# VH-VL binders against E3 SUMO-protein ligase pli1 (pli1): the designs that were tried, part 5

Target 1, 154 residues: E3 SUMO-protein ligase pli1 (pli1), of Schizosaccharomyces pombe (o94451r108to261)
Amino acid sequence: YSRPFAPVVHSRIRFRKSPFYDILEQFNAPFVVPACVGTRNTISFSFHVTPPALSKLLNDPKQYRVYLFSTPSETIGFGNCLMEFPTPQMELRINNQVAHANYRRLKGKPGTTNPADITDLVSKYAGPPGNNVVIYYMNSTKSYSVVVCFVKVY

## First folded at step 16 (VH-VL; from v1 with light chain N35K)

Design x3
Fold by ESMFold2 at other seeds, look of step 17:
Structure x3 (fold): chain C 154 residues (1-154), chain A 121 residues (1-121), chain B 113 residues (1-113)
Amino acid sequence: as target 1 above (154 residues)
Amino acid sequence: EVQLVQSGAEVKKPGESLRISCKGSGYTFTNYYMHWVRQATGQGLEWMGNINPDSGSTNFDEKFKNRVTITADKSTSTAYMELSSLRSEDTAVYYCARELYEDSYGTFDSWGQGTTVTVSS
Amino acid sequence: EIVLTQSPATLSLSPGERATLSCKSSQSVLYSYNKKNYLTWYQQKPGQAPRLLIYWASTRESGVPSRFSGSGSGTDFTFTISSLEAEDAATYYCQQYYWYPYTFGQGTKVEIK
């Protein structure tokens, strides 16, 4: 009798379903953006677009996009995660270019924040050097986990 | 239940064109790339090309690029493959195959029943 | 184009024996950044369409018996049937999905004596 595979930490973030896109693939393990009260902080990490995703992205760039998601780290193991940026006082750069996103959340309306569409900033090559993500931020009262995903948009 | 149903067997002469249909049911047709793969009698599998049925975008093995047309009709959930300038070496069973939607897209989890095509003079 | 070469061409074994099939790729199908091999194994029984067994070189598709397994990385891959059953008589194909055009190995025919 083979024993079932031992329990492992779930490395994928399961976001609440959206009528506007489907998440097809997660490119990186959730990266932690630590809480940062009363000071500024900078974090960076990298991700690589997979060869099959790159093919779809290059062939159908209106339909296939690359989105950056964020959610409070404490929630990532429970599914149905809501899109939320660490703080309105932040700047996101992809490959040293400023990304356009609305970082603000509406009071009392969790889950109203859109992920950042970073498609036009992502390298159109599958191999090195990959894609560099830098987040400059201030006054995040919670720790957040960040993933970059391949999506199909409607 | 996912099902891919292909059009029936055909006998062709060299120089003619072949057109095979593949109707998908039991899933959202436009979400999944459709692929065409052929197999000569008693031989291996040969990938011919694919289509994104939502956008109509296609990819082909270069050896078929000048002879193959792949299309899809969203309203009938049907993909089509047309092969022109047929030769006896095109005698094969032709399959449509659906790839996975998430993570391991590029692998084929559902296949049509196959369409036997004989090209003889 | 990535060429997949399978061996042996034919394998004739008795029920209960272990079947070991090789698939060698002309180029690596390992994406080092996610550590996944873009290689799939199919089973094709006579008169039938292929059936997906294993993807990412070693991940068994749902409903596939545990006697089927895959291993290997980069350019060298192995498919194993741990205890051969009569219903396993079929031709087995590897397929890469790293880059277009997608390609298949020429197949290994498994016969039951």
Scores: ipSAE 0.652, ipTM 0.853, lowest interface PAE 1.8, mean pLDDT 90
Fold by ESMFold2, look of step 17:
Structure x3 (fold): chain C 154 residues (1-154), chain A 121 residues (1-121), chain B 113 residues (1-113)
Amino acid sequence: as target 1 above (154 residues)
Amino acid sequence: EVQLVQSGAEVKKPGESLRISCKGSGYTFTNYYMHWVRQATGQGLEWMGNINPDSGSTNFDEKFKNRVTITADKSTSTAYMELSSLRSEDTAVYYCARELYEDSYGTFDSWGQGTTVTVSS
Amino acid sequence: EIVLTQSPATLSLSPGERATLSCKSSQSVLYSYNKKNYLTWYQQKPGQAPRLLIYWASTRESGVPSRFSGSGSGTDFTFTISSLEAEDAATYYCQQYYWYPYTFGQGTKVEIK
């Protein structure tokens, strides 16, 4: 007689609170960016902006933004996840356009990396075709989980 | 704790304007869209429009867009709805309603007490 | 504009009975990419403002008794009160929040015999 194995499923990532934005909605299940040392790797996935989020985004694009977040995969089951990109040696593309973000880690200051603001690259049509995310990277010593979220910026 | 308190009942004549206030308390006023919904006596609910109190951006149902003005005052945490060129058909209870902040925004989790407006000659 | 049609107009039942209310949408309120239905149910008692019960068609708001439930998808939705209590006498409205303008069903009045 024994209890059956029941793996933990992490559909949401709880990031540490920020004074600069509130996370209002997560658009995708966490997508894994595997560790990769000494070689180049590419991952891709899609996300879709929900109709109510799209309405807010179109009405008030200064206040409502779409951010891409990343955190080490090992931490996503516990709250207060820190924003951290897989490696500074990466390129992020949204709908085949290069996103501009600071991928560097600050030594001795974990959690100081900002998420990528990808709002201007996200599809804003009435019938949204979805959004393609591509990450080219190398020299990531850990596995990372990536989500795209709707945020309100202060 | 969260409260939406509306201005009192009004009696109006056709052709006049009405202006209803809705004061929010117990929450961060500028984080939540505010909506206006009316209900004629014994009838259903009718969405009129909304405002983002932080930016002032508005949306209206087309049937009201030439007669309705929605504004907000951040310093007093108060939203306003003005309806001009009143008709007897505008006799109704007018509600303000706050939508949810996260995930299922567009649903209304808090409502004002309602303002009864009677338009009669 | 998305039109919501509720049925029946009035439902008269005894305490302890099951109430079943219908809401039909003129176009789908299901977002296929996240599988969420943008439909909400409210309760309105005489002389009071509406009260939020159910959002996303089936998710109960906190503090709402478990006898209230919602189901359905796309264009056809059902609201159920599993065992009626006297305090459940009210009018129930569905609302869509998929696109502006937001719209409500015309209401179903539940009366207790």
Scores: ipSAE 0.650, ipTM 0.859, lowest interface PAE 1.8, mean pLDDT 90

## First folded at step 17 (VH-VL; from x3 with heavy chain Y33W)

Design y3
Fold by ESMFold2 at other seeds, fold request of step 20:
Structure y3 (fold): chain C 154 residues (1-154), chain A 121 residues (1-121), chain B 113 residues (1-113)
Amino acid sequence: as target 1 above (154 residues)
Amino acid sequence: EVQLVQSGAEVKKPGESLRISCKGSGYTFTNYWMHWVRQATGQGLEWMGNINPDSGSTNFDEKFKNRVTITADKSTSTAYMELSSLRSEDTAVYYCARELYEDSYGTFDSWGQGTTVTVSS
Amino acid sequence: EIVLTQSPATLSLSPGERATLSCKSSQSVLYSYNKKNYLTWYQQKPGQAPRLLIYWASTRESGVPSRFSGSGSGTDFTFTISSLEAEDAATYYCQQYYWYPYTFGQGTKVEIK
């Protein structure tokens, strides 16, 4: 990895390859969603679609999508990370609109959870104001790292 | 190995059209945008336009928009560029170039060998 | 349209010398939100197609020797060959990929004496 102008540090999470999409770019530094036992928590962060990604998205919005991914924070840095949401008891909002995704985990089938397709909720402008992500959640036993990625779907 | 192989040199007269092919091999053709860039003798590089070979979507520099057509045939992994109403100023080497797939897309990591086109009086 | 202006037009140097090439953009190619500059450097040797050397202004492409480097931000960029070798005789182009149309600088020709 290069370091354009220290102290800018970018870390890409390496998810297990999917037959349904390719991850082309990660838009944000991994954002930590802390463990939250027996109580409720809310986190928020922002991301911006890059100008080259926006050009592709506007040209081919059925092929190019924006997905939100999550994986246990302890697993980042090892590669082949599995897609897993912090808890089934969560709500994801993008620009104050509810994203519809399946947060449920499938016992015995790790890595079968789909990322959230948030494309239709994302701003179609590269400049301000960008995109706000809010996660309301409870009963997460682990810390999770969340990233928003540009993908091409098959 | 990634290869972009272009059709051969052409000599044209003003007012004619040219059509250059670019066959990609050694990679998944439909994943990568294909670009067309030309270079007149003694001058720099000039971007003409591109195509997403999967969808057929195109973008053009306005300088060429009324004269250039870019197409792709994904069954043969071949992109085409046509330039109509040729002028002597269109004398150049024409390149196809493959755009990077991830992260730094918009840069060109593979180029065809170039097609020399001469437009004479 | 984003215009890229390179200087000098020609640079004639001896082996082992440091070559410094400039590329100035008419508009910023820095995306402030990720702090990346959408600027690329290519090498074109006589009779050949261009070769990608540097992207994001300062990131070397795989297989590019470490003597090649890029720096700068926003509108002012520098490409450096730290110790010039005979095989480095070529024309070097900057290219922006921030917005369409993509544009190239006019080139800097590096000659070996």
Scores: ipSAE 0.738, ipTM 0.883, lowest interface PAE 1.3, mean pLDDT 90
Fold by ESMFold2, look of step 19:
Structure y3 (fold): chain C 154 residues (1-154), chain A 121 residues (1-121), chain B 113 residues (1-113)
Amino acid sequence: as target 1 above (154 residues)
Amino acid sequence: EVQLVQSGAEVKKPGESLRISCKGSGYTFTNYWMHWVRQATGQGLEWMGNINPDSGSTNFDEKFKNRVTITADKSTSTAYMELSSLRSEDTAVYYCARELYEDSYGTFDSWGQGTTVTVSS
Amino acid sequence: EIVLTQSPATLSLSPGERATLSCKSSQSVLYSYNKKNYLTWYQQKPGQAPRLLIYWASTRESGVPSRFSGSGSGTDFTFTISSLEAEDAATYYCQQYYWYPYTFGQGTKVEIK
């Protein structure tokens, strides 16, 4: 893999608060999705649902969800990050199943993109092999950082 | 200020039922799972079960063989624990406890004052 | 069920001494994928409810004095009071929250001579 080591390491992304959910836990260190102007690219990574989160998810799946978040990598050190996918020209797969989300951003309206609700695609066990994430994308002009979080929805 | 206030001490006879209340204040009651833990005199702590006050979902230690019932009333911010078919070994102090909301949920950051229950002939 | 075994049962020390308490788990409470141990320490003074001191084995709760610390991983955990004060006379319990049912150690009573 030819991607350079990032010069600044952040273990957690702080997103702008939402009236529709609370972020309870981040399952993975931010994964970088590199820019790829004029080309196609594929990235993959894995995450694991923790045992306490799994218990809540199995008890109350309407209230507890698993969301995939994305934000420009350059912004993650400053807090109050806005939800934005790398490009509308992308496909997200969780455990080999296509996730359905709105990847569109509205020009001039940052923070209008919802995170992807991947709950129904994640494994309902806390051990190996975890959950596989694959992103197929093209024409991303920026580098993005991706995390999967446990949330409580209202 | 977060507070959990429990109902008062009780003296019971074997075969009777016990019902303890736990009123939460100073926080959003429905966001936090509520747990019940008991402690026999001079002994350690024993987890009994919990409830999600928003959904009503519960979990119990099998040790209580379906004689424990845990409920919550969102409108009064009050959780209840009922223990039926009481035995002398159920003599204990009963606590309610609130778990953390984020990251390390499953650990208890606030406890009620405890309810002393004596079961004797 | 995950059994937690604490030692010693009682520890009698003078003010200013270092107290060291052990908690051993019958199975690992380390989630290897996030490197966190799902183990908590509580303090209980006579006639009072338990007080949360440490979670994730080593993370101090807000407002807990820095003389209290926790360490260890997997199945072996240690709780330390670096310089014992008279107000630290209490029973200390470990608790796991990895899987239901949640369980506690039987406690270590710390006495001040």
Scores: ipSAE 0.737, ipTM 0.877, lowest interface PAE 1.3, mean pLDDT 90
Fold by ESMFold2, fold request of step 20:
Structure y3 (fold): chain C 154 residues (1-154), chain A 121 residues (1-121), chain B 113 residues (1-113)
Amino acid sequence: as target 1 above (154 residues)
Amino acid sequence: EVQLVQSGAEVKKPGESLRISCKGSGYTFTNYWMHWVRQATGQGLEWMGNINPDSGSTNFDEKFKNRVTITADKSTSTAYMELSSLRSEDTAVYYCARELYEDSYGTFDSWGQGTTVTVSS
Amino acid sequence: EIVLTQSPATLSLSPGERATLSCKSSQSVLYSYNKKNYLTWYQQKPGQAPRLLIYWASTRESGVPSRFSGSGSGTDFTFTISSLEAEDAATYYCQQYYWYPYTFGQGTKVEIK
């Protein structure tokens, strides 16, 4: 017999609310980072900052930030998604520059992982080619969905 | 309920300055950009400028940027617009308007009642 | 600066008729990467502040009657009232929010005969 996979496409990920920031806009459709055990994998995608978001970012860069979020793909249809990176064995690059974030999972404390603040690596213009995201990783036992969001930080 | 309450009507002489207040209630004042839009009698709407009440950052239409000052007082949840060197062409209704917080920000979901300003010699 | 030009200046129609209003932009307000048009429509009745009806060119604000709709893309936009009612007598404005300065069309006055 066969079990054909019918892809479920969700346009937006609803993360659990945080006291430290508000998500104002999601810039990309959720991008899938497949499971990868025992080998290395590389994934890339692009996003573009919208003109109104760019105006706010340039006016108030301490208060408006660009964050990269990740959550297990299996959870994205249910709301209250928890922030979790695919694996601690990963490197994130934005426009060919290494992003420094804590990818460590804290067992027993779900939802305590911080999104990656990539603001200083993002191009500050609305035109092409946009912003390139590259993830090098290994030992992710699940599929993850990744989005880049515009946020206001408290 | 979200409300924007503006100061009352004013009559001014050419060369004077005006100052209009806009008090916001029913929402977190510092989360929303505040805009100023005017409308001369029988005319269309004209965007003047805005402020982020949290940071104090402002933007202005070039035609006003040497005459207009926009400020905000976080402690009273009140925005102010000042227009100097008034001329009879500045006779208008002045509105404050709140910008949406998420997704379609740049649109105005709440407006003050308007402040009528008459500039006459 | 992005200039918005509305037509006609005045539209006089009977109740139940379809009203069609045009807004033309001097520059595209479409962001092709998300396919959104940064254009809104407001209604203003005499003696009142404007009321938001449509954003992103075609998305109706909550609580706005279904007889109001918007369409178009890039530089050419249309606002439609499918069956005109007496309370729809007002001036309608388009506004762009792509770049500062934000700008409005000069308005279309809709009158009920």
Scores: ipSAE 0.712, ipTM 0.867, lowest interface PAE 1.4, mean pLDDT 90
Fold by ESMFold2, fold request of step 20:
Structure y3 (fold): chain C 154 residues (1-154), chain A 121 residues (1-121), chain B 113 residues (1-113)
Amino acid sequence: as target 1 above (154 residues)
Amino acid sequence: EVQLVQSGAEVKKPGESLRISCKGSGYTFTNYWMHWVRQATGQGLEWMGNINPDSGSTNFDEKFKNRVTITADKSTSTAYMELSSLRSEDTAVYYCARELYEDSYGTFDSWGQGTTVTVSS
Amino acid sequence: EIVLTQSPATLSLSPGERATLSCKSSQSVLYSYNKKNYLTWYQQKPGQAPRLLIYWASTRESGVPSRFSGSGSGTDFTFTISSLEAEDAATYYCQQYYWYPYTFGQGTKVEIK
């Protein structure tokens, strides 16, 4: 499956602070998930866990996690971005394994969606080939930007 | 203001053990790995090991693995380094250093004032 | 273990001159997938603890004067003081944090004439 062409953006997305975790590092440039209404779409990209992050993850895997975040693309320049998946009608795979997350949004309650904890699906090796992310989805009314981050959980 | 305050200078004899404290203030102690680095007089810096004060997980340079113990007390925001079976070559200034929390972790953004340890008979 | 070799051992210069320090690594500290070099520069004045100046080889720590800069990649790194000031007299160390054990260069002592 071909990778979507997108401009290279090396910006960190600044999510709203959470009492449950701190974001320590972003592993990939924000990847765009285009709007898709009335059809199905599939996107894929890759990321690599950095050597210092891998060391922490291997030492303390209960405290250090790898989370996948998503936010509407239109908001990524403003800070305090809210965690929101593109659509509840989606499936996330990491290295060809299904990730478990709650994709549903609560009406009128922005910022209540948890990022996906993908730690157990991520390669525990800093070298090639890295980690493959595949998103199957439909009925996303907006374009979303997706990043994978290293976090410390409380 | 972030501060790391170490225990005072010590004079030791060969075969004794050394225990140095490092009290962190002005930050969330359990969020930051603490490192121990020593420096012999007029010489360069030598990394000894570290601790995650939240979990107690440690890593050591193999040169020290059987002689060094690193601990932390979350309730007092204090890390400790013990070095056993001291030799004259262990004469050095011992530093604690706090690792950056995000992005470039593995670099040290705050250091203690150093603890001078002299090992002589 | 990754060995860092600094040169020169001592650099004696006048105020306003450019200081150029070298750090060479026995192994690459570049992670090719993010293009980051896991190399840091510290300043240490006599009787004081080291002070963080530069991380990721070229990123200046907050509050560090702009006359300090770092460059290089892979195994060859340079630290520069663009216009030397009297307070810059110190020993400068590079450090790698790619993998354990973390290691430091032997230091370059910068002296003011």
Scores: ipSAE 0.700, ipTM 0.860, lowest interface PAE 1.4, mean pLDDT 90

